# VH-VL binders against q0aze0: the designs that were tried, part 221

Target 1, 268 residues: q0aze0
Amino acid sequence: MKIILVNNRFKENTEKKAQEIAGQLSALNVEVIIDNGLDEPYAGTVDFIMVLGGDGTMLRAARRYGQRAIPVLGVNMGTVGFLSNIEINELAEYLPLILREEYSLEARMMLEVAVFQQQSLLTRVFCLNELLLRSNSPRMLSFALEISGQKLEPYRGDGLIVSTTTGSTAYSLSAGGPIADPQLDAFIVTPVASHIINKRPLVVSPEREISLHLLEEREAIIGIDGQIKMDFGAENRVLIKRAPHPLLMVNLKAKPFFTSIDRSLQRQ

## First folded at step 11 (VH-VL)

Design N77 (framework fv_inotuzumab)
Fold by ESMFold2-Fast, scan of step 11:
Structure N77 (fold): chain C 268 residues (1-268), chain A 121 residues (1-121), chain B 112 residues (1-112)
Amino acid sequence: as target 1 above (268 residues)
Amino acid sequence: EVQLVQSGAEVKKPGASVKVSCKASGYTFTNYWIHWVRQAPGQGLEWIGGINPSGGYTTYRRKFQGRVTMTADTSTSTVYMELSSLRSEDTAVYYCTRDYEGTYLVSPDYWGQGTLVTVSS
Amino acid sequence: DVQVTQSPSSLSASVGDRVTITCRSSQSLADSYGDTFLSWYLHKPGKAPQLLIYGISNRFSGVPDRFSGSGSGTDFTLTISSLQPEDFATYYCLQGTHLPYTFGQGTKVEIK
């Protein structure tokens, strides 16, 4: 068995724990590849991915490895989030189940985001939560949204979020989007501070293709999962589709999504 | 072995353009961003911009916007930085460096040897 | 722009001394998930900068264990526990969280 251990090296106290866990796994004849996030993803075949950290680390792991159809387990080491399944203090208890492959998998859709300049592909990224188009100046944006070839009336405002159902509790929620069951596959399209009063969040089929471009030259950025930022101008177009593979999240213990989100919202 | 090898020193007149190259080897060229950093005499390090060799997507420091152009040639694993409308204050050693994550400058780990660009009247 | 200030600007030390350099940013270097992209570099005249520490406290491969980093938010520290002859250099911190990415002004470590 070969496991990638993804360690968040951008938070305190993670390296020693990663080394400890790698040692435990090696003692059980498991090959361990430690991924610190600084180099290209490990290119070889692996059986399992263990992510040590919070939601931010899971989002990074999903972008690196989510398209490989390999089980990914989030092990929380700090603040409670939505993407981890067990706490670090529980790992010893669940490790025998991991090694015997006694767990279920939950498929979470991902976005494929392609940014073009005219017909030239500039970059392609995958993400688990959302793409955010936003103004990078005090001036609002004017932009076009097209859904599977259908051109909507222009948008005016601070931006737009195109989210997965997993991302429905992230930036989309803050912008007034709906809470979605993460087991559903759908795009959630949520305007950010729209100056057009009747622009509502949209819930659309994950088979749809979504495109965005600016109607006026403005300072804008594309944000991915709140971690990646890219300049976006009037000569750019972004194309958003369902990614070819969902993230396969390991479920070792029941995690009641609706009661968890309800508690989170009431404690704000 | 990862290596970034830069072109040789340049002497230019004010108003001219300079194009510095950075040839990569020992890794998958299109998987890492290349950033450019300079150091003027007696000054500290200054980030100029970066390019994703996969597709050629660029991000520039606003101060250089309109004067700097970065390009990548994937057939030769080479990144170019062209700086136009040169002034004496552009005299500096210019470095290329690789970094995996493009939108944060996380850990520029391997650096070119540097290219001295001198702008003199 | 996020301003990054190092202190001291220079210091004199002897081989074997403990050296501490600080780096302060004008705003938090943590992203929305708490990830912090703060690195430290050693720079000598005629050579390229050399990565020492990334992600606040992680020593880069091959870097001697006398180098350590710590900090959070806006305050960061590089420590050299026992200065060696090859450590006389200028040290820079780099914030990579906010565009444009910015280096501190540098701290020169000189022999007494």
Scores: ipSAE 0.406, ipTM 0.764, lowest interface PAE 3.7, mean pLDDT 88

Design N78 (framework fv_inotuzumab)
Fold by ESMFold2-Fast, scan of step 11:
Order: sequence, then C-alpha cells, then structure tokens
Structure N78 (fold): chain C 268 residues (1-268), chain A 121 residues (1-121), chain B 112 residues (1-112)
Amino acid sequence: as target 1 above (268 residues)
Amino acid sequence: EVQLVQSGAEVKKPGASVKVSCKASGYTFTNYWIHWVRQAPGQGLEWIGGINPSGGYTTYRRKFQGRVTMTADTSTSTVYMELSSLRSEDTAVYYCTRDYEGTYLVSPDYWGQGTLVTVSS
Amino acid sequence: DVQVTQSPSSLSASVGDRVTITCRSSQSLADSYGDTFLSWYLHKPGKAPQLLIYGISNRFSGVPDRFSGSGSGTDFTLTISSLQPEDFATYYCLQGTHDPYTFGQGTKVEIK
C-alpha cells in the first residue's frame, strides 16, 4: 500500500507531525510519500491520500490529486472544518480500517477552469469549491455570462461566483447563495454585490458550460478556491465545466452536514 | 541550495524604464511564485507584485498597475520586473523573493541580494 | 487596505534581554477557511530580509529557538527570549492574507 501524506508546511507543527505519521505508517509496511507542497505532485500510482490539516489543505490536495480517482481522507489538526472527517487524535483508532480499505466514499464534484487570452489557453486548473470573478478596484465590473451558449443580460456589480455544491457553504454563502446538499451535482452561480436588483443566484445542471468575460476594461481578478489568484482583463475569458472526475472523499464516521451547518448559522 | 541572483544596480532618468532580473536555482522554478518587494531610503518594505512562472500569471499592487510588468522565462529560470515612467520616489532597493502560493503571501523564504535603482536627473 | 502597525517603533536592549515586538492589523488576518498568514522578518542594512517566523508561530529552517511567534486574529507577537549580538536589526511583520499584502512599519532593535 502506498499513501501520499499531504500537509501544509506553513501551518503550525504540521511538518513534524507529518514525519511522525510517516514513521508510524512505514512501521506498518506502508510506503509513504510526503507532499508538503514544495515539489511537483507525486506522479506515481498511489492507493490512498491522507490530508493533514484544515479545509484549506484539503482544497490544495483536491487541486493536486482530485482528478486521479484516489480515496482522499481529511484529518483535522486544528480548526474544525467541513472537509475533514476525523481528528488527528483519532487516526490511530481508524488506521486499521484505512489499511483494510474498510470505509465508504463520497463523490464530490469539481470544477474545471480554463482561462484564455483571445484564443490561446493560458491555464487549466481544477477546484473543489469555487471560481470567483471580482473587481480589483473600487469600480464595479460589467461582464457577460453565457450558460451553454445562452447569453444572459449583462451583469453589473462587484463580481460573480461559480460554485460546486461543496462550495455552497464557502464564499457563495457569504455572497447570498443557497446552501446545497453536497451530494448533489450542480453549479451555483451567485452574484457578488450586483447593482441590478433582479440578479438572483442560479442553480444549473453540471452538464452546462459557463463562460465569463469583461465587457469593458477594468481591473479584475479570478480567484480559485481562495488560493489561486490571476489578473483578468477584457482580453481574457474563462470557461468553467464539470471536471472529468469527482473528488473521492473517505467517510470513516458519519458527519451530519445539515445539523452542522444549522449550528454554524446560529452562531453567526 | 536555493538561490535568487539579481541583476546589478541601475541609474535612470525620470520618465525612463528599468528592467531588473532575478535568476532562480536550486528548486523547481515553476512550483513557486516570485514576488517583488522594494525599500526606499528611510522607508519600510513595500510589496509590488508577483508572478507565477507556471503560466505567467501576475498580480500587482494597485499603485503600480499600468507601470509594472512582470515576466518569466522558464528556459532560463529567470523572472523580470520592468517599471516604467520612473519618478524620483521610485529610488529604492528592489528585491525578488520566492513564495509557495498565489492567493496569499505565505512565507517569502528566500530573497535575492537586492538591486539598487536610482532615479535622478 | 489592511493596515499593519508595529509597536514599539524602536527599542534599546542589551545582550541577554527578552525582547517583545507586537504587530496589530486593522482587520482579522484569518481567511475564509481559517488560515492566517502572518510572518516575521529580520532586516539589516545592506542585506536582504531574512524569514524568521511564518504562519504566526512556525520557526523557519535554521532560525534559533530563541525566536518565537504567537497571536491570532488581529494581535501578533514576536519574542526573542535572550537577545544575541547578531539580533540587533530591524524587524518587520508581514500580513499575506489580504491583497495588497502589507508590511508593518518596522521595529528597530538597537544596542543600549
């Protein structure tokens, strides 16, 4: 069995803990590859991915490895989040189940984001939560939204979020989007501070292709999962579609989504 | 051994442009952003912007937008920062630095030696 | 823009002293996922800045254990437990959570 241990070296104490866990796994005849983000993603075949950290570390792991159809387990090392399944102090208890492949998998859709300059592809990235288009100045944006070739009336405002259902509780929620069952596949399209009062969030089929471009020169950025930032100008366009593979999240214990989000909203 | 080596000092007249280079070695060039930070005489450190060598994506501080251009040459592992329409207040030591992620400035860990740019008539 | 203010702006100390530098931000440095990007740098005239602490409290490779960081939200602290001769320098905190990224104004640690 070969496991990738993904950690965020910039979170407190994670490098030392990753080395400790790697030693424990090696003692059990597990081959361990540590990915602390400094090298290219491991190119070889692996059986399992263990992510040590919070939701931010899970989002990074999903971008690096989510398209490989390999089980990914979130192990929380601090702040409780929505993407981790067990706590670090529970790892020893659950490790035998991991090694026997005695767990269930939840498929979570991902976005494929392609950014173009005119007709040239600049980049293609995958993400678990969302793409954000936002103004990078006090001036509002004017931009075009197309859904599977259907051109909508122009948007005016601070930006737009195109989210997965997993991302419905992240930035889309703060912008007024709906809370979605993460087991559903859908795009959620949420305006950011739209100046047109009738612009509402849209829930659309994951088979749709969504494209965005600016209608006038403005300073704007594209943000991916809150982690990747790119300048976006009128010469650019972005195409968003469902990624070829979902992220396969390991479920070792029940995580009650609806009661968890309900309590979170009561605490504000 | 990670190294960032910058080009030498420049003296420019107001209105001119300057192009500073930063050559990286000792790591996978495309896995890190390169950011530029300056320090004017008697002032603190100021972030200018950054570039992702894997794709050439850039982000610039608003006050430099339209005057700064960052480029990367993957074949030589070199990043360039060009600043145009120079003013006397652009006189500063310019540093390149390596950082892991694009959305945040997480831990600029290795720095070039600095390039003094003097703008005088 | 997120303002970052250091205190004190300067201090005089002797070798062996405990030195504490504070960094305060105008708003929380935690991002939407709870990650906080605050780092500390040592800077000497004629040399490049040197990373000491990243992610609030993580000591960078090769940095002596007399340096430590702590804090959360808007209040952060760098502590030097026993000042050494090579520690007389200007110290900067850097917030990397909110664009544009901003340094504090610096704290100069001088020989008493």
Scores: ipSAE 0.006, ipTM 0.532, lowest interface PAE 11.1, mean pLDDT 86

Design N79 (framework fv_inotuzumab)
Fold by ESMFold2-Fast, scan of step 11:
Structure N79 (fold): chain C 268 residues (1-268), chain A 121 residues (1-121), chain B 112 residues (1-112)
Amino acid sequence: as target 1 above (268 residues)
Amino acid sequence: EVQLVQSGAEVKKPGASVKVSCKASGYTFTNYWIHWVRQAPGQGLEWIGRINPSGGYTTYRRKFQGRVTMTADTSTSTVYMELSSLRSEDTAVYYCTRDYEGTYLVSPDYWGQGTLVTVSS
Amino acid sequence: DVQVTQSPSSLSASVGDRVTITCRSSQSLADSYGDTFLSWYLHKPGKAPQLLIYGISNRFSGVPDRFSGSGSGTDFTLTISSLQPEDFATYYCLQGTHQPYTFGQGTKVEIK
């Protein structure tokens, strides 16, 4: 068995803990590759990915490895969130199940985001939560939205979010989007401070292709999973579609999504 | 491990342009943003802008927009900052600094040694 | 722009002293996702700045444990529990949450 151990080097003691876990796994005849974010993603074949950290570390792991259709386990180290399944102090208890491959998998859809300048591809990124288009100045954006080649009336406002169902509880929620069961496959398109009263969040098929471009020269940014930020101008366009593979999340312990979100919303 | 090495001091006349380089080593160049920060004599640190070497994406502070251009050469792991229409207040030590690409919030970690740019008549 | 003010602007201290530097922002440093990035740097003349603390309270690799950070909202503090000879320097805080990113004006820590 070969496992990638993903950690966040910027969190206290995570590098030391990763080395300890790697030693423990090696003693059990498991080959371990440590990914602390400094190097390129490991290019070889692996059987399992263990993410040591909070939701932010899981979002990074999903970007790097989510398209490889390999089981990914979130192990929480400090920051409580929605994407981790077990706590670090529970790892020893669950490790035999991991090594025997005795767990269930939960598929979470991902976005494929391609950013172009004219006809040239600038970048292609995969993400688990959302793409945000937002003004980077006091002026509202004027932008075009196409869904599967269907051109909608121009949008005017602060921006737009294109979210997965997993991302429905992240920035889309703050912008007025619906809470979606993460087991569903759908895109959620949520306007940010729209000038137009009747611009509603849209829930569309994940087989749709969504494109965005500015209609006027403005200072704008695109943000991906709250982690990657890029300038976006009138020469740019972005194409969003379903990623080829879902993130395969390991379920060793039941996570009560609806009771967790309900509890969270009461603390507004 | 991680090292950022900048080009040497420059003396320029008002109205000229200066191009400062920052050569990275000891990490995967395309996994980190590079910020540029300056410090004028007797003043504090001032953020100028940043570049993502992976896509060439740049963000500049409004004050410098139209005068600053940042570029990256992935074959040499080098970032450049060019500042045009130089004024006396541009006299400063210019630093490049590395920042993890996996967050949109800024927390640069390793810094270059600095490049003194003097604008004199 | 988010304004960041450090206090004091300078202080005199002896080796072994406890030193506290405060950084105050003109608005909350939490972003739309609830994340806050407030960092502290040590800077000596003729040398590059050195990261000490990131994300309010996390000590950067290789930084001695006498350095600690705390705070929330608009008020943040860097503490040096027992000042060493190499700690006489200027300290800067950086808010990395709101663009344009802004540094405090600096706090000079001088020998008494």
Scores: ipSAE 0.006, ipTM 0.500, lowest interface PAE 9.7, mean pLDDT 85

Design N8 (framework fv_inotuzumab)
Fold by ESMFold2-Fast, scan of step 11:
Structure N8 (fold): chain C 268 residues (1-268), chain A 121 residues (1-121), chain B 112 residues (1-112)
Amino acid sequence: as target 1 above (268 residues)
Amino acid sequence: EVQLVQSGAEVKKPGASVKVSCKASGYKFTNYWIHWVRQAPGQGLEWIGGINPSGGYTTYRRKFQGRVTMTADTSTSTVYMELSSLRSEDTAVYYCTRDYEGTYLVSPDYWGQGTLVTVSS
Amino acid sequence: DVQVTQSPSSLSASVGDRVTITCRSSQSLADSYGDTFLSWYLHKPGKAPQLLIYGISNRFSGVPDRFSGSGSGTDFTLTISSLQPEDFATYYCLQGTHQPYTFGQGTKVEIK
């Protein structure tokens, strides 16, 4: 068995803990590849991916490995989040189940984001939560949204979010989008501080293609999962579609989505 | 194994343009961003901008916007930085460096040897 | 722009001394998930900068154990536990969280 251990190197002293866990796995005849997120993703064949960290680390792991259809387990190391399944102090208890492949998988849709400059593809990235188009200045954006060839009336405001159902509780929620069952596949299109009062969040089939471009020269950015930031100008266009593969999340312990989100909303 | 090799020193007059090259070897060229950093005599290090050789996407420090252009030639694994409308304060050693991340400047790990650009009348 | 200030600007030291350099940012270098992109470089005249530490506390490959980094939020430290002859150089911190990315002004470590 070969496991990728994805570690967060952007907090103090995390590498030592990753090495300790790698040693424990190696003692059980597991080949461990440590990925600290700073270099190219491991290119070889892998049976399982273990992510050590919070939601930010899981989002990075999903971008790097989510399209390979490999089981991914989130192991929380101190910060409570929505994307981890077990705590680090529970790892020893669940490790025999992992090695015997005794777990269920939950499929989570991902976005494929392609950014163009005129006719040239600049970059293609995958993400688990959302793409955010936002103004990078005090000025409102004017931009065009097209859904599967249907051109909507222009948008005016601070921006737009195109989210997965997993991302419905992230930026989309803050902008007034609906809470969606992560088991469903759909795009959620949520305006950010729209000047036009009738621009509502849209729930769109995952089979559709969404495109965005600016109608005026403005300082804007594209943000992906809150982690990738790219300048976006009037010569740019972004195309969003459902990624070819969902992220396969390992479920070792029941995690009650609806009761968790309900508690969070009651305390806000 | 990993190497970044830059073009040689340049002497330019004010108002001219300079184009510095950075040739990469020992890794997959399109998997890493190349950033440019300069150091003027007696000054500290200053980030100029970066390019993703996969697709040619660029990001520039605002003060250089309109004067700097970065390009990549994937057939030769070479990145170019062109700086136009040169002033005496552009006299500096210019470095290229690689970094895997696009959003953050995380760990620029391998650096070119530097190219001295002198702008004088 | 995020301001990054190093202290001291210069210091004189002898081989074997413990050297501490601090780097303070005008705002938090943590992103929305708490990840911090702070690195340290050694720079000598006529040579390219050399990466020592990235992600606050991680030594780059081949960097001696005498170099260590620590810190969080806005306050960061580079420590050299026992200064060696090859360590006389200028040291720079780099914040890579907020564009434009900014270097500290540098700390020159000179032989006493």
Scores: ipSAE 0.416, ipTM 0.768, lowest interface PAE 3.7, mean pLDDT 89

Design N80 (framework fv_inotuzumab)
Fold by ESMFold2-Fast, scan of step 11:
Structure N80 (fold): chain C 268 residues (1-268), chain A 121 residues (1-121), chain B 112 residues (1-112)
Amino acid sequence: as target 1 above (268 residues)
Amino acid sequence: EVQLVQSGAEVKKPGASVKVSCKASGYTFTNYWIHWVRQAPGQGLEWIGWINPSGGYTTYRRKFQGRVTMTADTSTSTVYMELSSLRSEDTAVYYCTRDYEGTYLVSPDYWGQGTLVTVSS
Amino acid sequence: DVQVTQSPSSLSASVGDRVTITCRSSQSLADSYGDTFLSWYLHKPGKAPQLLIYGISNRFSGVPDRFSGSGSGTDFTLTISSLQPEDFATYYCLQGTHQPYTFGQGTKVEIK
């Protein structure tokens, strides 16, 4: 058995804990590859991915490995989050189930984001939560949104979020988007501080293609899962569609989504 | 072995342009962003901007906007920074430094040796 | 811009001394996921800056264990537990969370 152990190099103590866990797994005849974010994604075949950290670390793991159809387990290090299934102090209890492959999998849709300059593909990335188009200056954006060839009336405002249902509790929520059951597959399109009356969040089929481009020269940025940033100008176009494969999340322990989100919102 | 090798020192008159090169080796060029940082005599380090060599995307600090241009040649694993309309306060050592492109949060690790640009009338 | 201020701007020390340098930001350096990119660099005249600490407390490859980092939010510290001759240099912190990325003004560590 070969496992990738993904940790966040920028969180105190996570590197030491990752090395400790790798040693424990090696003692059980498991080959471990540590991904701390400093190197290129591991290119070889693996049987399982264990993510040690919070939601941010899981988003990085999903971007790097989510398209490979490999089980991914989130192990929480004490931060409140929605993408972890077990706590670090529970790992020893659940490890025999992991090694025996005795767990269920929950499929979570991902976005495929392709950014073009005119007709040239500049980059293609995958993400679990969302793409954010936002102004990078005090000036509002004017931009075009097209859904499966249907051109909507122009948007004016600070930006737009195109989110998965998993991402419904991240930036989309802050911008006024709905809370979505992560078992559903859908795009959620949420405007950010729109200046046009009656621009509402849209919930659309995950088989739709969404494109965005600026109608005026502005300083804008594309953000992906809050982790990848790139400049976006009037010469650029972004195409968003369902990624070919969902992220396969390991379910070892029941985690009630709705009571967790309800508790989180009451804390605000 | 990771190396970033920069072009040699330049002396320019006010109003001229300077183009500094940074040649990368020892790693996959397109997996790392290149930042440019300068240090004027007696002053601290100042971030100028970055380029993603894979896509050619750039971001510049606003004070340099309109005067700085960053480009990348993937066939030679070389990044260039051109600064125009030079002023005496642009006299500085200019550094290139790499950063893994897999995250938007930055922590540059390896640096070029620096290029001294002197602007004098 | 996020302002980053180092304290002290300079200090005098002897070989074997414990040296502490602080870095304070005008706003929190945690991103929306709680990650903080605060790094420390050593810089000597005529040489390129060298990464010492990244992600608040992680020692870069080859950096001696006398160097350590700590902190959170807006307050960060670099500690050298027992100063060596090669450690007389200027030290800079870098916040890598918010654009434009900003360095502290530097702390010069001079021989006493």
Scores: ipSAE 0.006, ipTM 0.476, lowest interface PAE 11.8, mean pLDDT 85

Design N81 (framework fv_inotuzumab)
Fold by ESMFold2-Fast, scan of step 11:
Structure N81 (fold): chain C 268 residues (1-268), chain A 122 residues (1-122), chain B 112 residues (1-112)
Amino acid sequence: as target 1 above (268 residues)
Amino acid sequence: EVQLVQSGAEVKKPGASVKVSCKASGYTFTNYWIHWVRQAPGQGLEWIGGINPSGGYTTYRRKFQGRVTMTADTSTSTVYMELSSLRSEDTAVYYCTRDYDSTYYVGGFDYWGQGTLVTVSS
Amino acid sequence: DVQVTQSPSSLSASVGDRVTITCRSSQSLADSYGDTFLSWYLHKPGKAPQLLIYGISNRFSGVPDRFSGSGSGTDFTLTISSLQPEDFATYYCLQGTHQPYTFGQGTKVEIK
């Protein structure tokens, strides 16, 4: 068995824990590839991906490896989040189940984001939570939104979020979007501080293509999963669609999404 | 071995433009952002901006917006930084450097070019 | 922009000394997921900067064990446990959490 062990290099002591776990797995005849983000993603065939960290580390792992249809397990090493399934102190208990491949998988849709300039593809990225278009200055944006070729009335405001259902509890929630069952496939389109009072979040089929472009020159950025930021100008267009493969998340123990989000919303 | 090799020193007059090159080798060129950092005499290090060679996407520090242009030539694994409307304050050593993460864009730099001295004088 | 301030601006030391350099930011360098993008660089005249520490406390490949980093939030420290002749240089911290990325003003470590 070959496992990729993804660690969060931006928190203290995570590298030491990753090395300890790699040693334990090697003693069980498991080949371990450690991914600390500094090298290119491992290009070879692997059987399993173990992510050590919080939700941020899971988002990075999903962008790197999510399109390969390999089981991905989130192991929490700090603040409890929505994307981890077990705690680090539970790993020894669940390791035999992992090695025997005795677990269920939950498929989570991902976005494919393509940015163009005058019909030339500039970049293509995948993400698990959302794309955010936002102003990078005190000025509001004017921008066009098209859904499957249908041109909506222009938007005016601070920006727009295009989210997966997994991302419904991230930036989209903060902007007034709905909470969605992550087992459903849909795009959630949530305006950010819209000047037009009647602009509502939209829930649309994941088979739709969504495109965005600026209607006037402004300082704007697009953000991916809150981790990647790119300049976005009037010469640019972004196209968003369902990624070819979902992220396959490992479920070793029941994690009650609805009670977890309900408790989260009660906190001040 | 990862290596970034820059073009040689330039002397320019105020108002001119300068174009500095940075040739990459020893890794997959399109998998890492390349950033530019400068140091003026007696000053510290200053980040200018960066480019994704996979498609040419750029990000610039606002004070250089409109004066700086970064481009990438994938056939030669070379990144270029062009700075226009040069002032005496632009006299500096300019470095290209590789972002240390291939898929998670963050501000941190692992491998550096040797530096290119740009002198702006009349 | 996030301001980054180093202390001290310069210091004199002898081979074998323990050297501590601090870096303070005007706002927290932890992102919404708690990730902190604080790195340290060594720079010598006529040479390119060299990465020493990234993500607060992780040594870059080939960096000697005498270099260590620590800190959180707005306060960070680089420590050289036993200064060697090749360590006389200027040291810079970099915050990479907030654009534009900003370096500290530098700390020059000079021979006594």
Scores: ipSAE 0.361, ipTM 0.749, lowest interface PAE 4.7, mean pLDDT 88

Design N82 (framework fv_inotuzumab)
Fold by ESMFold2-Fast, scan of step 11:
Structure N82 (fold): chain C 268 residues (1-268), chain A 121 residues (1-121), chain B 112 residues (1-112)
Amino acid sequence: as target 1 above (268 residues)
Amino acid sequence: EVQLVQSGAEVKKPGASVKVSCKASGYTFTNYWIHWVRQAPGQGLEWIGGINPSGGYTTYRRKFQGRVTMTADTSTSTVYMELSSLRSEDTAVYYCARDWEGTYFDSPDYWGQGTLVTVSS
Amino acid sequence: DVQVTQSPSSLSASVGDRVTITCRSSQSLADSYGDTFLSWYLHKPGKAPQLLIYGISNRFSGVPDRFSGSGSGTDFTLTISSLQPEDFATYYCLQGTHQPYTFGQGTKVEIK
């Protein structure tokens, strides 16, 4: 068996914990590749991916490995989040189940984001939560939204979020979007501080293609999962589609979505 | 073996422009950002900006906006930094540095040897 | 701009000494996910800066065990447990969380 350990290199003492876990797995005849984010993603075949960290680390792991259709387990080592299944102090208890492949998988849709300059592809990125288009100055944006060739009336405001259902509890929620069952596949399109009071979040089929472009020259950026930032100008277009493969999340422990979100809303 | 090799020292007059190159080898060029950092005599390190070679996306420190341009040539695995309207206070050693993909300047791990740019009459 | 202040600005030490350098930021360096982008560099005249520590406490490849990092929020520390001759240099912390990215002013470690 070959496992990738994706560790959070941006918190104190995480490298030591990753090395300890790698040693434990190696003692059980598991080949371990540690991915601390400094090198290119491991290119070989693996059987399992273990993510050591919070939601931020899981989002990075999803972009790096999510399209490979390999089981991914979130092991929490930090703040309360939605993307981990077990805590680090529970790992020893669940490790035999992992090695025997005695777990269920939950498929979570991902976005494919392609940014163009006219007809030239500039970049392609995958993400688990959302794309955010926002103004990078005090000026509001005017932008066009097209869904599967259907041109909507122009938007005016601070921006727009295109989210997966997994991302419905992230930035989309803060912008007034609905809470969505992550078992559903859908895009959630949420305006950010729209100047038009009756612009509502849209829930659309994941088979739709969504495109965005600016209608006037403004300073804007595209944000991906709150971790990747790209300049976006009137010469640019973005195309958003469902990614070819969902992230396959490992479920070793019951974590009821609705009670978790209810608990989180009491704290937030 | 990861290497970043920069062009040689330059002497420029005030008002001129300078273009410094940084040639990368030993890794996939388009998977990493290249940032530029300078150090003026007797001063500390100062971040100037960075470029994603894959799409040509750039980010610049505000004080250099309008004077700095960063470009990448993927066929030669080379990044360029051009600084215009040079002033005496632009005299510094300029470094290029590789940083893992992302929006943060979060751990540039390999650096070029540095290029001394002297601005004087 | 996020201000990053190192202390001390300079220190004198002998081979074998334990050296501690502190870095303080004017605001938290944790992003919205709690990830902190703080690194430490060694710099010698005429040479490029060298990465020592990234993500607060992780040693970069090839960096000796005597170097360690710690901290959270706004307070960070670099420790050299037993100073060696090659360690006499200027040390910089770097915050990479907030644009513009900023280095500390540097700490010069000199022979006593």
Scores: ipSAE 0.428, ipTM 0.756, lowest interface PAE 3.7, mean pLDDT 88

